# VH-VL binders against Rho GTPase-activating protein 6 (ARHGAP6): the designs that were tried, part 18

Target 1, 202 residues: Rho GTPase-activating protein 6 (ARHGAP6), of Homo sapiens (Human) (o43182r401to602)
Amino acid sequence: LSLNPIYRQVPRLVDSCCQHLEKHGLQTVGIFRVGSSKKRVRQLREEFDRGIDVSLEEEHSVHDVAALLKEFLRDMPDPLLTRELYTAFINTLLLEPEEQLGTLQLLIYLLPPCNCDTLHRLLQFLSIVARHADDNISKDGQEVTGNKMTSLNLATIFGPNLLHKQKSSDKEFSVQSSARAEESTAIIAVVQKMIENYEALF
Key: E = the ipSAE of ESMFold2; O = the ipSAE of OpenDDE; V2 = 0.75 times the mean of E and O plus 0.25 times the DockQ between their complexes.

## First folded at step 8 (VH-VL; framework fv_guselkumab)

Design f6 (from s59 with light chain S95D; at its last look DockQ between E and O 0.61; V2 from the best seeds 0.00; counts 0 for: pae E 3.7 > 2)
Fold by OpenDDE, look of step 8:
Formats: C-alpha cells, structure tokens, sequence
Structure f6 (fold): chain C 202 residues (1-202), chain A 122 residues (1-122), chain B 111 residues (1-111)
C-alpha cells in the first residue's frame, strides 16, 4: 500500500476529475445527479484514453467531469473493489459494528495497489463532497449553498459501480428481484461506511 | 406492467392548498426518478422537476423553484406535487412520469401517468 | 416561446412520409444533449416515441424514426396512418436554463 502521495498509482483521469470537482464542483447542487453532454463526456474520455495531457479547467462543466468520473469507474473491467472481494465486503455488514472498520481495512489492503490508491483518492474526494452537502455560513457571513450530496447519496450513486458481481451489460434495470434490492442496500451501506470513515481505513 | 396512476381531478379556489399524488407499480419505485410535467390548456409540455424516491433527492426547474413542492413516500410507491397557495394561473393538466435512474447524461420520460386536471377559479 | 422550436402543424395523406423538425441551439441540442420524442393523442397523456435521438421503445412501430444533426433533430413518420394524428413534442436539456426543455409541439393532421 503506497501511503506516500508521491507514489500513488491513481489513474490520471480519476485524479484530474477529483481535482477539478474539488475546485469547482463542491457547491454545485446535485452534483453527480444532473445530466451532462454525452458528446462532451465522450470526447474527454477519448482524449484521456489516447494519453493526451488533458487539463480540466474552469470552462469544463462540472457535470461533464462528474459524469466522466462515474463512467470511468463503471466501465472498469473489474470493479474497483474487485469481484473477488465482493462477498467479503458485503459480509462486513454481518460483523459487529466495532469489528467492521478493522475488517474493511484488511480487505482494502488485499486490493491491488492501484485499486487501493484509487479507492483512497476517491473516498477522500467523496468525503469532501459530503462535507459540503449542507448549507453553511461563510466566515464572511455569506450564505453558502450546500450541494445536497450526503454520504448516503454519494454511496447510492457510486456504490453499485464500485462493488458488484454482474457485468455492466447485465445492469439493465430489469425488475430487480427482492434479492437484488437487498444486495443494493448492502452495497450502499458498505460504501457509505467507507466514505464516512476513509481516514480510519487508510 | 409499469404503471403510474395519478389522483383525480381537482377544482380549487385561489389561495387554497393542494397536494396531488402519483403511484407507481410494476417496477422498483426507488430505482427511477419521478418527474412532474405541466401542460396548460391548449399549451405545450413544461418540466417542473423530479425526485429520486430512494433518497428523496429533488430537483426543480428554475421556473418552478419555490412555486411547488415535490415529495415522495417510497413505502407506498407514491410521489406528490403540492401547492401552498394556488393561483388561477396554476390551472393545468399535471403529469407524473418515470425517468430511468442510470441515464444521467440523457434523461427522458419513459412512462407517464394519466394526468391530473387542476382547475383554479374564483 | 419554447427553447426548442417546432413547426406548429404538419399534414399528410395516408401512406405519405412526414417530417417534424426540432430546432435548438448551442446550449441544448448543439451542446450534445440527446433528443427525445413524445406522441400525445387527443385527450391522452404523452407517450414516449423515440429516446436517445433514434431509439424506439418496445411497441413503437419502425415507421417512426428519429435523427439528430448539429443543433437540430427530426422525427420522420413513414406510411402515415390515421391513428398518427396527434401532437408531437421533442425534448432535450438546456445548459443556460439548467432545465429539461420541450419543443412547442407539432400538431399532425392526417388528411
């Protein structure tokens, strides 16, 4: 586990997206819930895939960048938390609350180094987003609008893309059996726990 | 079969409050957005907003922000549209419609309720 | 005025081909947002006709087709039938308004 930021093996796309959104997207209401331009997102994806030094700047829509990040994670051949460890992650919920974080930490250490580093970066980012969910008053006395994206909301969005057994092609929202619904709930719970406790996990 | 069933027609006076409903069936209610669309008499369609029943996240059109409240009760697979104080200009047909959850880049309305006619007159 | 512009009416005889245009701008169709189409029969709720520019939902005949180019989209109906008499709406998203937007609607009359 590369705990040294200098040696982190985070995909450039993920890091760039997180940086951009941390800079420009933290006050965006409904970030990750708002539609984006399929065309622009596709173009960005292609540029990254080609190894082009893409600089995400202020002119890039936060919604496009958000979509790009989600799609990248979704489209991974093996989910970020891996299929191999899927059951183990889900089963952490069966443990006593006091044992859950320790077990999650162990499982994270079993991830490939790149996955682990990517997960760390992602959870750090998502935790920052979640902290900006509520309306606040700035030091200057100005009202700052929250983005309304809680850890639960974020886990709902990202969870199924990070932790799953089924291939993306099968993700047709068919009438999810009760079993699928339960699975979804468990996935969301695990990912929410990780977002809320990312500092303790790494 | 996917169905959205809306509450019946309403006749109200200006200043009155109103809450209309949309009940979904035949699908996982928490995995799809429910949007509301207004159609004034003889006019076109207007998106008002939508809600994700799974966590009750709601988004409004800027034109309808503060004018209406959208809510949902996932336990009974029902979405709501409500007014605190109706105006004559609120007279319209109101449709609820399902929006696929995974289509973040291209939202569309794949199933529609039958509509609720709201008439506001003195 | 609707953000997306449609002709107010089109007409055709049975068996003919008709086309309904949907003209947007750089802030919606031109920005790369997909266009969807709805059919509304008289006195009924709208029905999804085309999604994602050119995809047909189950139950929609192949005589309905959608296309998108530049800042505009088009719905084509071949083999026009009497039951096709309805209002047709295009729908997309607009960046400037931060809202989903509909066209003004087109009344199709079958002669």
Amino acid sequence: as target 1 above (202 residues)
Amino acid sequence: EVQLVQSGAEVKKPGESLKISCKGSGYSFTNYWIGWVRQMPGKGLEWMGYIYPGDSYTRYSPSFQGQVTISADKSISTAYLQWSSLKASDTAMYYCARTPYDEYSSYWFDYWGQGTLVTVSS
Amino acid sequence: QSVLTQPPSVSGAPGQRVTISCTGSSSNIGAGYDVHWYQQLPGTAPKLLIYGNSNRPSGVPDRFSGSKSGTSASLAITGLQSEDEADYYCQSYDDSLSAYVFGGGTKLTVL
Scores: ipSAE 0.319, ipTM 0.765, lowest interface PAE 2.2, mean pLDDT 91
Fold by ESMFold2, look of step 8:
Structure f6 (fold): chain C 202 residues (1-202), chain A 122 residues (1-122), chain B 111 residues (1-111)
Amino acid sequence: as target 1 above (202 residues)
Amino acid sequence: EVQLVQSGAEVKKPGESLKISCKGSGYSFTNYWIGWVRQMPGKGLEWMGYIYPGDSYTRYSPSFQGQVTISADKSISTAYLQWSSLKASDTAMYYCARTPYDEYSSYWFDYWGQGTLVTVSS
Amino acid sequence: QSVLTQPPSVSGAPGQRVTISCTGSSSNIGAGYDVHWYQQLPGTAPKLLIYGNSNRPSGVPDRFSGSKSGTSASLAITGLQSEDEADYYCQSYDDSLSAYVFGGGTKLTVL
């Protein structure tokens, strides 16, 4: 993971994407689920990989930036929540409801420091996106369209990329559709709980 | 053995409601998008919208927004397309189709239902 | 007046090669969006033929190939056979319409 210029250990790509989307994407209907340009996303990724200080500007499509963030998390050699802790995270769902949040806090503490910082940044961002899901009326009476991305929607998108047992290219895993379905549901539930309880976890 | 099985043909009058179904089998229903595609008689294909049954997220083509409702019941692996008040211009073949997950949202329809013919006339 | 323009028809004799074009713009194919192709045999549902510009699903003969360049895509069919007689549709995404779009369709006649 690359270090952020602030003293937290957050990859520049993650922090830059989150900042851009917080500024430009909070009112974008279907953010993370609308088509992006694969060509432009790969070009941006190459710029970050070269280590230059990439400046994400208004001309960069929020959908391209959203895809870049998803691609980065998918492509991590070890998932952000780690393969080592997979079973522990999933098994929090088997605990009594009052124990689940405290156990999630402990598991987050056990992550490598850079993973923990990156998760903190990501969940902060996702909680903000979820808070803008609903339509609203501003102080001056103007209608503000919500992005329609609930915490469940976001967990559905991000969950499988943050927590899984095997690499996504494992052909035997990909053809075992019933096993994948059960794992996806549990993974999504855990990540949804993290998004919804962001402030209590950190 | 991925299958999408649609409900049978419908003959309706203008103003009637209708809900047609698309049942998926042989795969994890909640992990794939279901799209709806209209084909008017003698015409091409038109994307109407889709749903992700896992979280009920829906998206409509702007030209169909407000004209139909897309929904799903994941407990029975079934997606729906619904009209509150049919018009004669709704006469068409309606297909459901499955699309795999893709990080770039480059949706393609890898399996299609057999179609539901909807005829609206008196 | 489809956003993706296909010729209304093409024809070829058995054994010959035909191509079907799909012409878009900078708001769809030219923006880098993938092109997918579908075959619709008479009286049947569409079937996926090519996805991601050039990938063939299992069971699609290698006589079918796809390519994309600039703002256009092309489906090529070699060794034309009578069972190839069908309608063919391209599909992509269009930024300006905020929609997934199909081409107008091309009727292939095998002579």
Scores: ipSAE 0.379, ipTM 0.748, lowest interface PAE 3.7, mean pLDDT 86
ESMFold2 (binder alone), look of step 8: mean pLDDT 92; pTM 0.938

## First folded at step 10 (VH-VL; framework fv_guselkumab)

Design g2 (from f2 with heavy chain S105E; at its last look DockQ between E and O 0.51; V2 from the best seeds 0.70)
Fold by ESMFold2, look of step 11:
Structure g2 (fold): chain C 202 residues (1-202), chain A 122 residues (1-122), chain B 111 residues (1-111)
Amino acid sequence: as target 1 above (202 residues)
Amino acid sequence: EVQLVQSGAEVKKPGESLKISCKGSGYSFTNYWIGWVRQMPGKGLEWMGIIYPGDSYTRYSPSFQGQVTISADKSISTAYLQWSSLKASDTAMYYCARTSYDEYESYWFDYWGQGTLVTVSS
Amino acid sequence: QSVLTQPPSVSGAPGQRVTISCTGSSSNIGAGYDVHWYQQLPGTAPKLLIYGNSNRPSGVPDRFSGSKSGTSASLAITGLQSEDEADYYCQSYDDSLSAYVFGGGTKLTVL
């Protein structure tokens, strides 16, 4: 049971998904909210689970990779932000606004090192997605359509998978994202603040 | 009990605007999608689009994009479907449905409103 | 019209088994998208019957079951009862249309 030295520890699946989506998915309208193939996602998951050095390339659908990332975060035995710190994270919203960010930094420091590194990677990625949400104009005067995924949209999707009190073996909770999202306003607000203030937190 | 209560039947003329409502109760309104489904007389079901009231994100079927507006007011747990200019071909039954979802964005309509009949004729 | 094909009608005697097919393509069911099923009694709103290919919501009798294979899905009803007389719709997602789609519907008649 050795003390871990200071290494960056991000699961290969998370880093691979984030890299693929940063390369291919930033201009994809509705990324994380468009249907994916369960068949293809299952195949990818099986490849990662077998320890194959999976290389995510352009032929892999961004929507399948997005679903794989969400599925991995949902399936973690303990949520990324941990059940232990659940109440502490949501209670940061009771603090004065100027105190909230500093308290979030302290809570992130209390996470296990691998959880902290993974959160860092994930928030970096989500902040990049959010920066591409809005339409803009290229140098050629052509309208470039944004992905339409604001920090609020991303927090709404990811919050319940990062911080929740699991409802035991409830089948509804395990197969329905809507069950995990119930009464998640505080969780969504916390995660939105993390996405919007990523650089200040790390 | 989960309930979706829709506004009453409408009789309109071509060119008129219309906004119909769907009020949800007995569940967390902001944590489920609300879908809209058209059923033309004697025909099957057609998906029109969905909204997530928690963050107002809306997605339309390409067949209905630009033809209707889907919106919600989460402070009163109500979703809306609206037309700026009705056509006779808009005559149909319109259902709202609470929509559950998973990480793959598979959507299923687990509770339905009673429907709003819209009749558009000169 | 609908990219998911259902027979227009099926019939069966009380107590028998009937099966309602939902035939899609490689852009929907064949791509691995789930199939959901709805029952619509005459003059009423649809009701969820099966979700995620084979899951029954609370309150749906176990004589209703769903399955999916290849590009098709199937709803089976065993122990057919007169109250099962209704229209039945399958639903999935089609990536070519970028839309959630319903089948054309199947009218079940109990003889």
Scores: ipSAE 0.685, ipTM 0.846, lowest interface PAE 1.3, mean pLDDT 89
Fold by OpenDDE, look of step 10:
Structure g2 (fold): chain C 202 residues (1-202), chain A 122 residues (1-122), chain B 111 residues (1-111)
Amino acid sequence: as target 1 above (202 residues)
Amino acid sequence: EVQLVQSGAEVKKPGESLKISCKGSGYSFTNYWIGWVRQMPGKGLEWMGIIYPGDSYTRYSPSFQGQVTISADKSISTAYLQWSSLKASDTAMYYCARTSYDEYESYWFDYWGQGTLVTVSS
Amino acid sequence: QSVLTQPPSVSGAPGQRVTISCTGSSSNIGAGYDVHWYQQLPGTAPKLLIYGNSNRPSGVPDRFSGSKSGTSASLAITGLQSEDEADYYCQSYDDSLSAYVFGGGTKLTVL
């Protein structure tokens, strides 16, 4: 589904973060699960928000860039998968396995063009990260350290920020209800499926 | 009420294996990290590692990497800390703690177990 | 030695104000990582006192306060009470170690 073959409507911040992390972060153990500097992340965010041509280089911490990406997605006024389509995405899990991907494709097509392009870029990136989760031997015979971030891990991290009904702004230190837990599980499952089948969805 | 209940005190010999447990209740076990902290007799707190029961992702302190194994069984809301071969130097109090975090992955320990005393002596 | 440095001991009389310092470096507190504080009463498990530099969990009295500046953090206790006699630990994250780290702890004695 290349909806916009002429130009990608991916926010510069998202593209820059993904590029940086693809270049420097794929072997980082625990990427997206390691602490970042609030100060540095805020500075980067401000620069992007001001329209500054920020070049993310090797000197920038992969953890800060990772945090910046998460923050951007979280702070979207409408979640990337939109509130309107929330129920539809969740309900895909109720379908027969053979029907799930086709339905997801349809729902993705219903997204605003910018959201669709952004989702495509993000899922592509996350798929790449997930492929580097395990330790491997390079073609040159060198040991390559895996980042230990599986599709499940990544879905757990990104899922709630991509698909939700209400912005839980409040750090709910409170006991999550069983209903919320189930909803979380469904969100994670849907996003995990999208990460694992990213090539088939677009 | 959030509670973490740890297994009882252990007395072991060097070379023996050990697995201690931490059971969480009063909250969604899969949505919070569980951390392990060591406190040697008369000493301070040492971070050992954390696990996210929802996906079993585990992080270790470099000092404890390869020395211990952290695991969790979400079906029974229980986290584990285990040694394959104990040393006398492993004698300490071990605490599990529910670990909360913010948007920047700043982790803090908001609820603690009562601790498990492990004594290793010949 | 602990990455975060605390005084080994502090003391105060009932009703007084005491301060416990936590000194870090450019790789932890100075890098912009939050500091958390714990209280450990004798023979008990630690308890969270402050999270995110200055936030108090439910049940923690307002006489406990936290602050952060530069490469250091501070825990202040006003109206010191006998029950405040305990060990106090700061905690943060260190970039160089890629680890969460505790201070060495401070023993507070109420005179």
Scores: ipSAE 0.838, ipTM 0.916, lowest interface PAE 0.6, mean pLDDT 93
ESMFold2, look of step 10: ipSAE 0.442; ipTM 0.753
ESMFold2 (binder alone), look of step 10: mean pLDDT 92; pTM 0.945
ESMFold2 (binder alone), look of step 11: mean pLDDT 93; pTM 0.945
OpenDDE, look of step 11: ipSAE 0.834; ipTM 0.915

Design g3 (from f2 with heavy chain Y101W; at its last look DockQ between E and O 0.04; V2 from the best seeds 0.00; counts 0 for: pae O 10.0 > 2, placed apart)
Fold by OpenDDE, look of step 10:
Structure g3 (fold): chain C 202 residues (1-202), chain A 122 residues (1-122), chain B 111 residues (1-111)
Amino acid sequence: as target 1 above (202 residues)
Amino acid sequence: EVQLVQSGAEVKKPGESLKISCKGSGYSFTNYWIGWVRQMPGKGLEWMGIIYPGDSYTRYSPSFQGQVTISADKSISTAYLQWSSLKASDTAMYYCARTSWDEYSSYWFDYWGQGTLVTVSS
Amino acid sequence: QSVLTQPPSVSGAPGQRVTISCTGSSSNIGAGYDVHWYQQLPGTAPKLLIYGNSNRPSGVPDRFSGSKSGTSASLAITGLQSEDEADYYCQSYDDSLSAYVFGGGTKLTVL
């Protein structure tokens, strides 16, 4: 899938958050799991919502920015992977391993353009985060602290917000806890796979 | 002392327009959001919307979007709630409230006006 | 129905401990939004009682305490007094509605 950069439709908020976190957040232990300033996050959200040209700088907390990104994705009226394609995405796990990536590519292609672009940016970012999960020694021989956020951890955090069904009306609360758990597991697995294979998907 | 003083009770007929007011004092009026809350007779509290007087940025509850207009005049530290055409179902107590927050908490309403009773009857 | 669910009424005798529950969902309390509490005496405007789950504004007695866990919050009143007879409302924010939300209110009767 060739994304034309000229027509890239990534929300400014998403792009800004990813950029900031790529720059400042990759070594933050527990990024996306640590609490943030609710006040600051709200303020940032309001500014973005108002179309203010917000520049996320070093003085902005990585935790606030992380929270902002999560909340934005969560608050999307239609999940990023869309409700329409929910079942299809989940069912990719039922395919033979050799067929899964190809099918995921097709599904991604079926996404609205803005969703596709956003997904690409997000997965790219999450992939980068995941690559910094472990402690490593830099080329210069310096110890670099890992953020401990593996693809699985990230999928666990982002998955349910990216891929979910319509919040079941009160009537669907009766879905057996086991079915929900299985669904959750499937969601996480799909998103994890996408994080790990984002380059092949786009 | 922080105070919000609302305009007096209103008795109106269906179809009439109405604008009620909330005047803040004892604090920087432009630095705090003002919210409006409806309470129908014998019922609970319902958030209607909030306005930032500093720039008049307004957010509405989806339930009240298009039903009312919230505005503010920062020069006189006053917020307004208005209807273009009242309905009998608009009969309620209306409260304005200052909205506050901190680094760790969601928005809350820390000071309230005394309320304005609006009665709409034929 | 209110997004946040409260018992319609609770009662207690003077000196007793009473608890008012506020049950939300994953889109509000469960989403990490704090819960605030308001007291409304008969014929009066609401008054902030608890903010940020457990904080008391100045002037609020320590008999009042708030807590939050999971998708629910609770207001506890110890040493119940006759003056505590009022309606109590919890308040939070709901992502799905993009709105501040109140509980349905609880009428506390002091026996």
Scores: ipSAE 0.008, ipTM 0.542, lowest interface PAE 10.0, mean pLDDT 90
Fold by ESMFold2, look of step 10:
Structure g3 (fold): chain C 202 residues (1-202), chain A 122 residues (1-122), chain B 111 residues (1-111)
Amino acid sequence: as target 1 above (202 residues)
Amino acid sequence: EVQLVQSGAEVKKPGESLKISCKGSGYSFTNYWIGWVRQMPGKGLEWMGIIYPGDSYTRYSPSFQGQVTISADKSISTAYLQWSSLKASDTAMYYCARTSWDEYSSYWFDYWGQGTLVTVSS
Amino acid sequence: QSVLTQPPSVSGAPGQRVTISCTGSSSNIGAGYDVHWYQQLPGTAPKLLIYGNSNRPSGVPDRFSGSKSGTSASLAITGLQSEDEADYYCQSYDDSLSAYVFGGGTKLTVL
């Protein structure tokens, strides 16, 4: 009757970035869309890749950490949602609305365990960011400015990084987010649905 | 062929409002930023702000925040720059530009409109 | 006044090589932000010349090249031609200003 320990297969880079941004970035207007230093991001990435115990602290720019998370997802050898399931994910948009969420849940179950756990962590984080998009009133009556990053904004940013068709030797595709965005219109819609419904998917 | 076509030159008086336009064609309008750049007579280029028409997110240079409004109507592939009350110092050439970007939010203006000359005088 | 400093003018004879500097600081180029370059021919809109420090868009000749080191960037033009006579602007991001910024511009005169 006892619960077993739960072990998650989330890359430390992903979990560390999400934790840092949950702590320091939820009130940052336009998080994921403000300039970051390629040099600092690459230095952080190298530290994580070498297995160094990187501690992301307040002095690390939320914009650099945001870019690091995007870069990691972009650079995965197979996208987080996998090329194998690309057509299946896109085709959920063709289903009746009442079938779409259940089918997404099944597709997520088909992901490799590490991908599934990582997607879970990421969607949890993105849903938190979206919940802080709007202006709000704190418990003591103070106005709290929202980050202005809706689920649509986040899907627009993350969709191209989570799933894409591989292109042969396209420099613009590899270095320009705009080129990947052009290829990702349908997956943006799917990812928006996943962010908005993440609790039902896991 | 990517094209950005701006509305025609304007001659206005101080205190008047103005909305100028930038129509994009030959590409997926909603998947690129549109930036606005001011060039005062005989001067250099100044970044004013950008908009992502796909989700309407805007960002302004601090120097222009509250001075202009950037907007878009994606149904007609058109971006706008608007003043509520023009000043003589707003006399300038205004360019729109399609804006490419990378994951580090480095932005560059890969295709430019022809410019809209705005003259504000008595 | 621009945080990116360019010489106001440079000149060269046809066939020569010139360089145009773009000097920044630790809050922009020195922080690792990319530099982009634009050419503005007299009476025309600017045109993208170099992006991401050193990449040429399609249609830009390889006699134009860009580089970045430390807190500054450089545009090199070889084999100068009369049609290269234009204003040249660098662009980057400055984190102290929270803004994308252009250099003050450099007028290139082909003698």
Scores: ipSAE 0.637, ipTM 0.833, lowest interface PAE 1.6, mean pLDDT 88
ESMFold2 (binder alone), look of step 10: mean pLDDT 92; pTM 0.944

Design g4 (from f2 with heavy chain T99V; at its last look DockQ between E and O 0.49; V2 from the best seeds 0.00; counts 0 for: pae O 2.5 > 2)
Fold by OpenDDE, look of step 10:
Structure g4 (fold): chain C 202 residues (1-202), chain A 122 residues (1-122), chain B 111 residues (1-111)
Amino acid sequence: as target 1 above (202 residues)
Amino acid sequence: EVQLVQSGAEVKKPGESLKISCKGSGYSFTNYWIGWVRQMPGKGLEWMGIIYPGDSYTRYSPSFQGQVTISADKSISTAYLQWSSLKASDTAMYYCARVSYDEYSSYWFDYWGQGTLVTVSS
Amino acid sequence: QSVLTQPPSVSGAPGQRVTISCTGSSSNIGAGYDVHWYQQLPGTAPKLLIYGNSNRPSGVPDRFSGSKSGTSASLAITGLQSEDEADYYCQSYDDSLSAYVFGGGTKLTVL
């Protein structure tokens, strides 16, 4: 449940991106894994930052919008799950499986209201994307192409941006240490669990 | 150190099948895309496709869609490029390369294999 | 024809500055996709030279620089050396093709 159901504090950018992608991006193969126009993404970001009423429409590339969403989350001064709660989130994996969701729920409620609302919206969106990962047959009997983005894939992409201690200035290109690798794995696991269980968490 | 080691040169006849390999080392093989690039004799570079070894998700160039199959075995950190029926026109050098990317999802090939020469002649 | 257009050849004397152009269109470079450059020495595999328009990987000398403007990109080599003799390729992404694309390559000869 939203801490404030009357006044959800989801950034307009996040909500707009999620809406656009839910409408136009669910069948996009490799969504969030395909390159985007840096120029167009930058322009969109600037417009949002300026408080311009940007309407993301069909003419906007799903890849650009996807990139915009990722970038926004990455660029948050404090990660969405906050630095303060980082260790607590990671440590949930050390708990017994039956205790993990309850603890995650508690931690989520410790988030700032805006963060909590944003997380809820994001996880809802990501869960929808994940549900469209596989090929399926529509109610009309038509083949629907899956986007191939599982909860794990999405957690891999979004996890490090949502949950981290320090933005290592070092270009993330080299998994330099086994410790970092383990930490990454834990981050991904926690975020994956949240994506898969978002309805139970809120 | 990141390395991609490809299988040796191949001499084949038209109609034969072929599978060449690219083994990655020095990095987490499952976390990086691997791309294949063709270079015909005396010609330029052509992107063929990419694969994400973690889940074997693959994307092909429209020009190579249906012409080749790209696969990976993450257990041995190896990517593959294969033909069901070779043509003389498939004679080329084939490179595998690791795909790197930035925060804007701009992709480039940062490490390359040494290449596999495939010669198809009657 | 390659989606990205490069001059087939350029030449320069040792110590000189040479530039290699990469001309795209509104569907690739002009669409805002970054340009990357590769060096291919004779008989060897390509090597990443520039990524993200202007970034140098470790080990690439500062003599090499990249730039991008509009629908085109450029690779500049200052202080040309004999070892720079190679083929150079630009690479980007094209929206219309939904594909990574290379330039046709430029043969650089050091006189």
Scores: ipSAE 0.165, ipTM 0.734, lowest interface PAE 2.5, mean pLDDT 90
Fold by ESMFold2, look of step 10:
Structure g4 (fold): chain C 202 residues (1-202), chain A 122 residues (1-122), chain B 111 residues (1-111)
Amino acid sequence: as target 1 above (202 residues)
Amino acid sequence: EVQLVQSGAEVKKPGESLKISCKGSGYSFTNYWIGWVRQMPGKGLEWMGIIYPGDSYTRYSPSFQGQVTISADKSISTAYLQWSSLKASDTAMYYCARVSYDEYSSYWFDYWGQGTLVTVSS
Amino acid sequence: QSVLTQPPSVSGAPGQRVTISCTGSSSNIGAGYDVHWYQQLPGTAPKLLIYGNSNRPSGVPDRFSGSKSGTSASLAITGLQSEDEADYYCQSYDDSLSAYVFGGGTKLTVL
């Protein structure tokens, strides 16, 4: 008989992708920027959508799992950070530096509970990836190759899919990440700050 | 109008260094990859590598890793391809191109520079 | 030799339809990677013709079309015109090579 704590509302796809990448992808150079198979990603997405017991294992390409996570965030009907709060998130950059984190905390509190929990899980994961960007020496003295994905690199990749004003009905905007990047330059700076200060925000 | 303007043709000897340039205009330089493509005389196109000037992240084809350096100076909207020591086999046309992308890291070269002919001969 | 195989040449008369094939394998097109197409007129830089298998950038007429099936892709040109005489390249990604790859190229001759 287990005690049921207050349940966190993180989509299983997001948590599964983050777990797989934390286990297998932290030393993968260029994770999120190496080509993935649209066919294999579609197959994985269909399995999650059918609700079968999908277990992401070693044989699943980290690049396909990385693309699945990006696709899920892109495909959300409202961006994770919500269109309602777009201007508020962007305008935190106009505040004095000492007020920016506190204001971000308040904006995160205003997110729907599912969005807040999902953002929490995502930023936790992205902060871990960024911590493994540089080459390092293990406790056994072995050289460990870093993944080369800094907080700026990750914000550049994820920012455009986390917040934008453009409706997803624009085919070019929905297909080309570069088009989203042009409209999301300011949110990249906000998301970088969130990744770098993850623990203070939650 | 999106344009990529490359530096002029070069005639070099083996062992010399070279840095060629690619200046982008008419678009947000930092929000697109810049790719470099080699075309040896009478041959097809070969991808060499890409750089994202917005965050300076670079990626090389395994065939070119360690043989060239790709860099960018975003303050002047310019990407570079550099050799520390040229070989006769480096004789080719070198193109830069703007690279668009999607969430699956599908990359396509949507605007191309005019090319820089590099001739390396004794 | 490229992992994406194209016929070295193809020809057609003005007004005809021609197709150019791009044959890959399970490590590239067959793995579900997109195919893009480029036109290179003599003495000029390549130009994007088709991206994402079948999308035309602005300014490319609808007589150019692309498709992908299985391990292969095709570029179709209808209403062939003399200015279409050029080299055509397909491009995709190959996971075995960890590289973006171009096909070997196809010289289109308009008779």
Scores: ipSAE 0.501, ipTM 0.797, lowest interface PAE 2.3, mean pLDDT 88
ESMFold2 (binder alone), look of step 10: mean pLDDT 93; pTM 0.947

